# Designs tried in a protein design chat: VH-VL binders against Counting factor-associated protein A (cfaA). Part 16

Target 1, 212 residues: Counting factor-associated protein A (cfaA), of Dictyostelium discoideum (Social amoeba) (q54z64)
Amino acid sequence: QFISIQKYDFSGNCKNSSDSASSFEASSESAAICMQNDLLSGIVTNEGVCLIFNEVPTTFIISTKGDYIVRSIYDINDNNCQGGIIENKAIEIDECFVECADDYHGSTYLFSTETSLNYPSNTFMEISYNGECDGQWKTSFNYLQYYIVNKCNVAHEIETHTFSVGCNSTSSWVSEYAGEVCTVEPTVTTSYPIVDNCGDLDNSNFIDYCNI
Key: E = the ipSAE of ESMFold2; O = the ipSAE of ESMFold2 at other seeds; V2 = 0.75 times the mean of E and O plus 0.25 times the DockQ between their complexes.

## First folded at step 4 (VH-VL; framework fv_libivirumab)

Design E12 (from B02t with light chain A96G L97T Q98H T99W L101Y)
Fold by ESMFold2-Fast, scan of step 4:
Structure E12 (fold): chain C 212 residues (1-212), chain A 122 residues (1-122), chain B 112 residues (1-112)
Amino acid sequence: as target 1 above (212 residues)
Amino acid sequence: QVQLVESGGGVVRPGRSLRLSCAASGFTFSNYAINWVRQAPGKGLEWVAIIWYDGSNKYYRDSVKGRFTISRDDSKNTLYLQMNSLRTEDTAVYYCAKGGYSYGYKYYFDYWGLGTTVTVSS
Amino acid sequence: DIVMTQSPLSLSVTPGEPASISCRSSQSLLHRNGYTYLDWYLQKPGHSPQLLIYLGSYRASGVPDRFSGSGSGTEYTLKISRVEAEDVGVYYCMQGTHWPYTFGQGTKLEIK
């Protein structure tokens, strides 16, 4: 039993987010679209893993209850989900929805459950181990996060800029672009070695996998 | 509340050994990576060593590799730094600092101890 | 290793006036997960360092809103909108994107 969280590009505006008590859950009148061609990144996890989600600066754990996936949200400074729960949010399984950071910036998400491990091709993946990094990560991983290669993403910084991820068998890289588009030449490209041993602090109990 | 309390510092001659301890409380010690960070008199902060939550991964700055050994005793909520073959440039206040959450993920240093002073002089 | 360079090395500010501290990294600090692992720490005289800002721009628990962090890539700034007496100390930036962790050399803030 796996939980799949997929993040898709969102080109609409978030409606009424300035009127809500929580801008991160503002509804949108634009139709949510979870089409594979707009997939940016995703997470595959087992239940009960403490996660930090890129578009929501909080920590959370996920459990399944009936037709819902429940996110238990913890303080942004609680990086182990051991403190008090701030909020429980129920998300309907297989429903495409928008989460808004403000009136202009949001992402489209799809939460689903899987009986077998599935992840897309043309991805750079970071795989977390709870125990041994034994090379058989498909049967022993804690969670994994993947990024679609060469897709334009918005950086989590006060100044708006964008980035794309690439990889090969020996390295991964992040190319940064000025402004809101990834069509100009990158201003900076930073390379990282592919790490396949969780004893290497470059990935802190993560291994890398370039799935190209 | 979270507390980290260092001890074991002192004055020693070059080539001698010291063992530092850091007693932790107010959080689940076994779920976090813990760091040693030092500060020479009048100088800036310098990262020294880390130990992962399960003790499986230990990493050191190059200048202390082979001389310093980090370890932990989760039953006592205590972190250790065994310092052998001490050099004058190891003179510093040594802090323990709470780091990444479970699974060893890298994170910011949210809590620091009060420090223990190590002086290596002839 | 990533080199972190702070500017200025010291500054004196009249209470109530703003202060700005810059931090430059030798490589971009944007991680491929979309986060920037740039922290700011304050060490008050006779005290241990304390976390002020993490992930570039987020204020740590209990930190007053007069502190803000900004920047991207290799250039970062800590701003204090109105300096108070309790803000005296040495400010350090730190990067956690690349191993090993590295600190800037520190910026000493004094009250005039």
Scores: ipSAE 0.181, ipTM 0.659, lowest interface PAE 4.6, mean pLDDT 80

Design E3 (from B02t with light chain L30F; at its last look DockQ between E and O 0.63; V2 from the best seeds 0.00; counts 0 for: pae E 2.6 > 2)
Fold by ESMFold2, look of step 6:
Structure E3 (fold): chain C 212 residues (1-212), chain A 122 residues (1-122), chain B 112 residues (1-112)
Amino acid sequence: as target 1 above (212 residues)
Amino acid sequence: QVQLVESGGGVVRPGRSLRLSCAASGFTFSNYAINWVRQAPGKGLEWVAIIWYDGSNKYYRDSVKGRFTISRDDSKNTLYLQMNSLRTEDTAVYYCAKGGYSYGYKYYFDYWGLGTTVTVSS
Amino acid sequence: DIVMTQSPLSLSVTPGEPASISCRSSQSLFHRNGYTYLDWYLQKPGHSPQLLIYLGSYRASGVPDRFSGSGSGTEYTLKISRVEAEDVGVYYCMQALQTPLTFGQGTKLEIK
């Protein structure tokens, strides 16, 4: 089985009287909303794979009975998830979550499980895989990250800064915008060639894929 | 609690070699990437090299590539920098810094050693 | 290589007054995962560098809240809302987006 993590446009309210920094539960003042048209990006991963989630090393495991997902969080510099676990969090499957960074910043997630590999069309994807360095990833897949192309995202650190992702058969790009919505003209656009990043970079194979 | 202690610095003539060591304690050394950063007298900071937790991936600043070799011995919790063909511009205080960087894994240097001084002069 | 350019290269501040340090990169430090890979370090006189700010605006453990980071694209700012005597030293920005990792040239902060 695979774990699907979908990130949606932020919904809910992180401001509360306790000044709590974050929660995997929906805020008490607003229910989290995971509408399909609000999907921004996602991860599809196998269980127990070490990956960077919200910039911290993390593993995800489906509970023995399959009724929730356990997120294990590691030290920020433990890039192979072999150090001590800092925190474990239980995540309800198929329930919208808000994870708050502070009173005004957060992310909306939906965690689910899948029996086969699925990912949306119109995405830029980065795939981690094992096996021969020949681009054959679907049979040796570890995890993938995808970004819906031409969707306006709020930057994690600053909500007055937005961005969108685009790609074609030869390139990917990130366009940054001033303000809370992506305007007609970006302030900066950074382009990258689509390449197969196999080899020695991290002793693993990675491939970029524009799924248009 | 986390501690990084450099040693092996000294005064040498151009073209000679030195090996720096960084002894680590207070964390599980084998799980982390470690870096060398240097600072020439009266100058700013300059990243030199990184070695990943498994020792397989090593990256260097161009000016030292081919002359310097970073390595680690996890059984001794020790990072090394073998510096060959030293030049006067390699004169600096050399720090080891905890926290690795690689494609797809981005982070910062949260702990630094006290530094060891390398002087290369004719 | 990503070039990091700081300004000013030095400043002198009256205790209790604000300070602002700018850093500019030769290309965006923003990654499509939604984070900006810009860190700030302080090197106090006679000491090793210490982390102040990571990922553009997050304060390291033990760093007072009078320090704040901001910025986007290629331009970044470290602000100190009220300078104290312990803040004296050289401030460096660093990009952590790609190797080789690169620092700005430093900004020396002094007390008047």
Scores: ipSAE 0.439, ipTM 0.746, lowest interface PAE 2.6, mean pLDDT 82
Fold by ESMFold2 at other seeds, look of step 6:
Structure E3 (fold): chain C 212 residues (1-212), chain A 122 residues (1-122), chain B 112 residues (1-112)
Amino acid sequence: as target 1 above (212 residues)
Amino acid sequence: QVQLVESGGGVVRPGRSLRLSCAASGFTFSNYAINWVRQAPGKGLEWVAIIWYDGSNKYYRDSVKGRFTISRDDSKNTLYLQMNSLRTEDTAVYYCAKGGYSYGYKYYFDYWGLGTTVTVSS
Amino acid sequence: DIVMTQSPLSLSVTPGEPASISCRSSQSLFHRNGYTYLDWYLQKPGHSPQLLIYLGSYRASGVPDRFSGSGSGTEYTLKISRVEAEDVGVYYCMQALQTPLTFGQGTKLEIK
């Protein structure tokens, strides 16, 4: 069974109450509240896999009854999740929650469980897998991170900064924009070849995949 | 308290070898990537090499690749730099610097040693 | 390799006045995960370097709030709102986006 984490666009207020249609702050609410906004990116992971979530090393497991997900948080510098758990948090399955970056910016997340591997189309994906460098990632899959192509995201900074991700069969790119919206003209676009990062990554391989 | 202590520096002729050590304490050494950074006399900082927390991945600056080998012994909490075929331009203070690196993780050097001096002269 | 270029290379400041140091990279230091991989270090005379700012704008523990980092694209700035005597030393920017990790040339800050 897999854990799916979907990140949605945020248009709320972390400091003040608001009545506007584009403004909200939610937790323990139905999935419909998150899904009023655009899906931006997500993670699909097996249970117990060490990954970075919200800047910290983290594992996720499904509770014994299957009614919530346990997020285990490790020391910020524990890149292998071996140094002991510093905090556990229970996460409501199929409920919407908000994580604030500052008074007016944040992210909203939806956690769910799936019996089969499922991920959206029109994405650039980074996939972690084990074993031989044969490109057979689905059978040895650890987790994947996906980004909806050509969708505007807010960067993790105290200054306003937005970006979008694109890809084709040979390349991926990141376009950066000044301000809170992805305008017609990016300030910088950086391109990368589509690669399989085998070789020096003991016990883990990473592959790029443009799913369009 | 986190500490990093370098040793093994000295004066050697070009073409010879030295092995630097960095003794670590005050943190779980096996959880972290560790780096070597050097500084030539009167010059700026220059990254040399990194070894990942599990010892499997090692990366080097091009000018030392094939001559230097980074390694770690987690049972002794010690980082090493084997420096072969030394050149005069390798003359520097060598620092051990603690930092984690992985795809998508934060990366910065939050703790530095005092440095050990390597002088390569004929 | 990503080239980091600092400006100015030397700076003389009256105590209590602001200072600004620029760093330019040969390519964007922004990653698709939403972070900018640019750090700032201070090396005081006779000391090892110390971390000031990481990921473009986050202050390291124990660093006074008179230090701030900003920037976008390929241009980054370290600001000191009120320079104090203990701020003397050489300031380095470093990119942490990819190996080889690379530093700027350094900016020597002196008190007038």
Scores: ipSAE 0.471, ipTM 0.760, lowest interface PAE 2.2, mean pLDDT 82
Fold by ESMFold2-Fast, scan of step 4:
Structure E3 (fold): chain C 212 residues (1-212), chain A 122 residues (1-122), chain B 112 residues (1-112)
Amino acid sequence: as target 1 above (212 residues)
Amino acid sequence: QVQLVESGGGVVRPGRSLRLSCAASGFTFSNYAINWVRQAPGKGLEWVAIIWYDGSNKYYRDSVKGRFTISRDDSKNTLYLQMNSLRTEDTAVYYCAKGGYSYGYKYYFDYWGLGTTVTVSS
Amino acid sequence: DIVMTQSPLSLSVTPGEPASISCRSSQSLFHRNGYTYLDWYLQKPGHSPQLLIYLGSYRASGVPDRFSGSGSGTEYTLKISRVEAEDVGVYYCMQALQTPLTFGQGTKLEIK
C-alpha cells in the first residue's frame, strides 16, 4: 500500500570495497545495519510519486515487483518523472543497504512496504496532499518527508559539512556546522515559520507539521 | 538536441501589450517547468516568471504581478508570456529557460533560448 | 526576497592564472534535504547564459573540471583553476531555494 524509505546514519568508508559499496550500483548487495537509533530521515509515499533521492541530484518514482521495489531514476528537472529514464534499480524489500554519493560520503537505506501510515515521533514533517488541500492529510496525502529532530546529518556536497533539524509548534530551523561533526555552536541557523495552510508559500498543496 | 526559440518581441509605446512565445523541441515539454528571465541593456539577469510542468502553479516577480501572465500549450510545445501595461523599465531581452522548480526540492536552468528583444519607448 | 551579492564586480586575469568569484546570500541557501540551492551561470559576449554549476558544487555536463563551486552558510565561491581565453564573459550566481529567484549582479571576467 504505502512505501517507506528510511535513511540511516552511515559511518563507514565508501572507498573500501570490503566494508561498503565503492559504486552506486553495488550498494544494494553490501551488508549493512539499519538500527532505529540511527534513523535520520524518511519518506512515506504512494506509488508513482515523483520524489528526490537524497544521494545524487535526481528524481525518481517507485513501483513494487514481487519482493522488490523498483526505483526509476530521472533528471532532477523532470518534474513529472515521465521522460527518459536514466536507470532502473531493483531493491529487495526490508533489506538494509548502503548508497554512496562519492568516495567519502554515503548513507544507509531501508525500503519497505506498509499497510498503514507509520511515521516516528520527534520529527519535523513536510506533507504533500494528493489532490485537494482540505486538512485531512492522513487520509489523502501524496507523500510525506520527515526528519528526526536534533540528529546530525551529512550534507550532499564535496566539502564536508553537517546539519541538524529542529522545530516547535510555530517554527522549524536548520542549523549548519563546519566539518564532520555537529558542534554546540552552529555556523548558521535559518528559521522558517510552520506552514499549516496549503498555498501560503511556493508549496501549493503542502504543509508542515512538528511531531514532538 | 534541446532547443528553445523565443519570438514576439518588438517596439511598443508605454501602456501597450505584447505576447511572447517560446517554441520548445528536443525534450518532453509537458514534463518540465519553464521560466522567463530578462536582461535590460547593459544590466544583469532578472527572473520574471515560472510555470510548473502541469500548469498548476505560476509565480511572478513582484514588479510584473497583475501585468504579465505566463501560460503554456503543451499540444504545441509552446510557452507564452502575455505582457500588459508595458513600462519603459520592461525594456529587455527576454529568455525562456528550461528548469524544474518546487520549493526546497529541485531547480536549475540547464537550457536557455536565444532571446527576443522588447523595447518600450515613447 | 533573498538578496545575492557578488564580488568582485570585475576582474582581469592573465591566461593560465587562477580566478575566484564570491557570492553572498542574505540567508542560507541550504535545504534540509542536504543540498545547497545555488547555481552559477556564464554569459559569453553576445550569447545566452549557460549553466556551469548547479546545487552548489555539481558541474554541468560538458563543463571543464577547472571550474569548481564551493561554500556553506551564506558564502559561496566559484573557482577557475587556470583561466583560458574562452572563459571571458559575465558570471552570475543564482539562488534557487525560493521564489522570487534572484541573481547576483554579475562579475565580468576579462583576459589581460
Scores: ipSAE 0.698, ipTM 0.835, lowest interface PAE 0.9, mean pLDDT 83
ESMFold2 (binder alone), look of step 6: mean pLDDT 92; pTM 0.949

Design S1 (at its last look DockQ between E and O 0.61; V2 from the best seeds 0.00; counts 0 for: pae O 2.1 > 2)
Fold by ESMFold2 at other seeds, look of step 12:
Structure S1 (fold): chain C 212 residues (1-212), chain A 121 residues (1-121), chain B 112 residues (1-112)
Amino acid sequence: as target 1 above (212 residues)
Amino acid sequence: QVQLVESGGGVVRPGRSLRLSCAASGFTFSNYAINWVRQAPGKGLEWVAIIWYDGSNKYYRDSVKGRFTISRDDSKNTLYLQMNSLRTEDTAVYYCAKGGYSYGKYYFDYWGLGTTVTVSS
Amino acid sequence: DIVMTQSPLSLSVTPGEPASISCRSSQSLLHRNGYTYLDWYLQKPGHSPQLLIYLGSYRASGVPDRFSGSGSGTEYTLKISRVEAEDVGVYYCMQALQTPLTFGQGTKLEIK
């Protein structure tokens, strides 16, 4: 019923997949490893929901037999997934894989299906939902995005640096660190209040939740 | 291909109202957040307001909140800015810009040519 | 509100020379999704602004690879490896992390 997308610390090597000169999608030869201690963040979504995945409008559906997930990619400017699908990718369920940006930069993912709603503890969560403002998001959510609290992440495509996510009952924050390791002393920490925009005339229904 | 055409600018006294329009073509208007950005004579760019693709979210800069209202009519592919209680500091060229806060996108890839609003006594 | 501060405010460059424009934000533009929400725009004389760089370092469609963006935390840089005559105009950084969206003051680039 639900599609679970887990993002792990990058593992393996993107060099060989980048070196494939074929006009088809190259198979990664990286030894992708999805170990629980390497989990950074994830998404739990219903089928067919339009969301931005890796900054591209995307829908996910489970195959008829339930043995793979179809990732449908839309034009970068098709924010509602209303245009034609420009690419479909079949994703094996419960198989760790790497999606490469260049020889040394990529993301490691594990896609799963779940019949009930599950998500890790010790997370900061952002939840998109439709429904009445009665606090019942679990029955009416579109998707949720979670970030493992106090886990070291590498920032995308800008000078090498790292960051971690934290939260408590009133706020969330992002702490940034110089270099490739998260030390005990961040260089910058930015805090945000916990947001609940349910019923706001100018905002869609969503909530922040610190699941600690 | 993509076109954004602003209209409705003019010269008005302080305290009066104007309604700006932005006619869109060359893309599916209902799929995108649209913004107003202004530029006072000889000055830099200043973001004014955004409306999401479905009209569900609207945000304004503080100096116009309560005076300006952004809206859209998807049947006419048109964005509007209702500007009430105009002040001399609202004098600027007003651009509409495609893109913005919609499923995490935060950049303006297409801009109109602008329409000029002058607020003077 | 996130304040964006550019330097220099004016830059005169001989064609073929490099140029560098910096932008400082009053808070980090790094989102917890790992992307940095900083854009760069060029406004050529007499024209509307055009997007050059988004998410800190990604070039917009049709932008030459002599343009590059970098930075971290609160400090960001736009570099032009070899300035050409068509690069004349005013460059703006903009934070796209949260509303109100805010621009830097602009950097006027001229050919010497």
Scores: ipSAE 0.524, ipTM 0.779, lowest interface PAE 2.1, mean pLDDT 83
Fold by ESMFold2, look of step 12:
Structure S1 (fold): chain C 212 residues (1-212), chain A 121 residues (1-121), chain B 112 residues (1-112)
Amino acid sequence: as target 1 above (212 residues)
Amino acid sequence: QVQLVESGGGVVRPGRSLRLSCAASGFTFSNYAINWVRQAPGKGLEWVAIIWYDGSNKYYRDSVKGRFTISRDDSKNTLYLQMNSLRTEDTAVYYCAKGGYSYGKYYFDYWGLGTTVTVSS
Amino acid sequence: DIVMTQSPLSLSVTPGEPASISCRSSQSLLHRNGYTYLDWYLQKPGHSPQLLIYLGSYRASGVPDRFSGSGSGTEYTLKISRVEAEDVGVYYCMQALQTPLTFGQGTKLEIK
């Protein structure tokens, strides 16, 4: 069974929240509220896999009854989730969570479980795996991170600016825009080669995949 | 309390070798990537090398690649830097710095006090 | 390699007044995950460096709220809203996006 984490564009009101905007803050709503907005990116992971979520090492485990997900948070530099857990959070399955940055800005997430591997088309994907160089990562992956291509995103926590992700068979890129919308010429575009670390057996093997 | 203590610095002539050590305590050493960063006298900071928590992945700045080797001994909680074919431009204070490695993420939350390497004829 | 350029290289500040230090990168430090991978470090006289700011704007543990980081793309700023005597030292920006990791030249802050 897989855990699916989808990040949607924000549509909500954080105006009456008294919570800090610098950490994960959630208000639980029905899944329909998330799905009114554009899907921007997501993660598909197996249980108990160490991954980076919101810039902290994290594991996710489905509860015994299957009715919620436990997020375990580790020290920010614990690269392998081998230190003690510093915090556990229960996350409702199929509930929309809003993380506020300020009165009108935030991120929304939908956590779900799935019996088969699913991910959207038109994505740039980064896949963690520890399998063989035979192209069968789908049966041996640890987790994958995907980004919807040509979709406008708001950058985190510095100043308001926007960006989009693109890719082809040999490269990926990030295009930045000066304003709160991606409708003008980008101010800068940064390109990266497609990475494929074949033959490694440790937990840090990654491949890039442009799923167009 | 996290502590990093460097040793093994000294004065040597060009072309010789030195081995630096960094003794770690106050955290589970085997869970973390560790870095070497250096600072030439009166100059700024310069990253030198990183070794991942599992010891299998190592990265170096170009000017030391092929001459320096980073390594770790998790049973002794110790990081090493073997410096061969030393040049006068390698003269610096060498710090070890605790930091994570993840694609697109680095920061050094704890630094040692440094050990001085002087390469002169 | 990503080149980091700081300005000014030196500044003198009257205690209680603000200070601002700029850093420019030769390419964007924005990752596709939406975070900007820029750190700020302070090296006080006679000490090893210490982390002030990571991911562009997050304060490290124990760093006073008078320190703030901002910026986007290739331009970044460290601000000190009210300089105190213990703020003296050399400030470095560092790109934390990719190896080789690279620092700016440093900015020496002095009290007038």
Scores: ipSAE 0.531, ipTM 0.779, lowest interface PAE 2.0, mean pLDDT 83
Fold by ESMFold2-Fast, scan of step 4:
Structure S1 (fold): chain C 212 residues (1-212), chain A 121 residues (1-121), chain B 112 residues (1-112)
Amino acid sequence: as target 1 above (212 residues)
Amino acid sequence: QVQLVESGGGVVRPGRSLRLSCAASGFTFSNYAINWVRQAPGKGLEWVAIIWYDGSNKYYRDSVKGRFTISRDDSKNTLYLQMNSLRTEDTAVYYCAKGGYSYGKYYFDYWGLGTTVTVSS
Amino acid sequence: DIVMTQSPLSLSVTPGEPASISCRSSQSLLHRNGYTYLDWYLQKPGHSPQLLIYLGSYRASGVPDRFSGSGSGTEYTLKISRVEAEDVGVYYCMQALQTPLTFGQGTKLEIK
């Protein structure tokens, strides 16, 4: 089985919701809060994988334990998740919760288990293989991370600014906007070529895929 | 506590070779990427090279590529920088820095005290 | 390669006064995950560099509240709300978004 981690936009104030707040303290919300129209990004992973690319700037392993998914958190520079565990966080399967990065910014998450590979369309994807890239990423990936194309995201800052992700067959880009909403004209756009072959990392092979 | 101790610096003539070592303690050495960063006298910091936690990936700044080789011996908790065809421009204090990874974007949380390399004729 | 440019190159401040150091990148350091891959380091005279700020605005362990990082796009700022004698040294910004990792040229902070 696969573990699916979905990140949704959070319309709220982390400062108001905080009664004793750790920046990573979970807050259970109704299922209506995790609406597909608010999906920003996600990860699909095999159990026990050391996740180095993710929406949270930590290194972690995900595992299942009964009705829970357990996230074991390591130092962000730990490349192999074999150092000391900093924290274990238990998350109820199929329950929406809010995690705050600071007083002004948070995200809604949904952790679930899947019996088959499931990922949304209109995404830019980064795909990790267990070893050599064999061209069969749908059956041989280690984990994959996706970003919904043309969705407005809030950057992790106290003074808010926003961004969106885009891609086509040859490139991907990040467009930044000065305000709290994505305006018609971005202030900065940064482009990257699509990487469709493994050549950089022997033991952590990655490719890009624009799933439009 | 985390410690990184560099050694192997010295004075050499242009065209010669030198091997630097960085002895690590206080963390599981084999699980971390390690960097070499240098600083010429009176100048700024300049990243030199990184080696991935498993030794599989190595990246170099362009000016040292083909001349320097980064390697590690996890059984000895030691990082190496083999420096061949040394130039006067390689004169610097060389620091060992813990953190980051070849495809990651993370900070250097611990640095060694540095070892001095002087290349002069 | 991403080019990092700092200003000013030197700054003299009376103890207790604020200080501000700017860093410009040749491209944005914002990753698709929403984090800005910019670090700030301090090198005190005769010492190794030490981490002050990572991921744009997060203070490293043990770094006092008087230090803060901010910025967006290609412009970033390190602020010291009130300079103390122990803050003297050379400050460097570094982009950690892609290899080769690149530093700014450094800003020397001195007391008057």
Scores: ipSAE 0.652, ipTM 0.803, lowest interface PAE 1.1, mean pLDDT 82
ESMFold2 (binder alone), look of step 12: mean pLDDT 91; pTM 0.943

Design S10
Fold by ESMFold2-Fast, scan of step 4:
Structure S10 (fold): chain C 212 residues (1-212), chain A 119 residues (1-119), chain B 112 residues (1-112)
Amino acid sequence: as target 1 above (212 residues)
Amino acid sequence: QVQLVESGGGVVRPGRSLRLSCAASGFTFSNYAINWVRQAPGKGLEWVAIIWYDGSNKYYRDSVKGRFTISRDDSKNTLYLQMNSLRTEDTAVYYCAKGGYWRYYFDYWGLGTTVTVSS
Amino acid sequence: DIVMTQSPLSLSVTPGEPASISCRSSQSLLHRNGYTYLDWYLQKPGHSPQLLIYLGSYRASGVPDRFSGSGSGTEYTLKISRVEAEDVGVYYCMQALQTPLTFGQGTKLEIK
């Protein structure tokens, strides 16, 4: 059984709920909406896998418990997720919800379980393996992260700027844009080769796949 | 509570070897990648090497490849740096630092151990 | 290898005044996961480096709120809103996006 985490664009508004900078909630007029046209990225993982990096600057194990998916949060530098658990967060399966990073910046998430691997087309994928990268990513991966190509994303920074991901058979790239919109002319584009053999680019347990 | 304590530095002539140790306490050592970072007298910080939590992956700066070997002994909560064929440009204070590499930052550093390579 | 360049190399400020240190990378440090792999460290005279800011803008535990990190693309800034005597030392930026990990050359902050 696979656990699927999908991140969607959030068109509503986030506001500090307590007059403290440490607490943010979606405004009362903003309903969570998880529609495929707004999908930005996702993760597919087996249960119990240590996800080395996730949405907050922490490390997670994700597991199922009844009608919930539980994220057990560890110190960001814990590579094995066998240290002390900092926090457990329970998410109802198939429930669309909003997480706010600050005022006005948030994302919509959907956590689900799958018996068959389903993923969208027009994606750049990074595929993690426990052992050798054998190219059989649909049956022998540890976890995978995908990004919808040519979708505008908001960067996780105090100053607003945006980016999009692209790829072809030989390269992937990140194009960055000033401000809150992805303009036609990016301010910076950074290109990377497609890694289709383990050991390239300092990561022997990952390969790239451009699914266009 | 987290502590990293380096040892093994000293004064040696070019071409000799030294083995540095970093004793870790206050955290589950086997769960973390650990780095060596050095600083030559009066100069800036320079990353040297990393070893992943399970010891399976090791990475080095180009100038020390083939001469330095990073290793760990999780039963002793200790990190090592075997330094062979030392050169005068290896003269520095050597720090061990917890974390880093792609997703992580150096949240704790040791006090450093001094390596001097001179004729 | 990613090259990190800091400016200014030295800075003198009166206590209570703001300070700003810049860091430029030879390529963007934004990962496609949306995080910027840029850290800031302070090395006080005679001491080991200590973490101030990680992942571009996140403040490390115990670090006063007068410190902030910002930036995008290849240009990053560390700001101190009100410099205090204890802030004296050398500040380094570091990229953690890929190996080899690389530091800027350092910026020395002194009190006038």
Scores: ipSAE 0.648, ipTM 0.820, lowest interface PAE 1.2, mean pLDDT 83

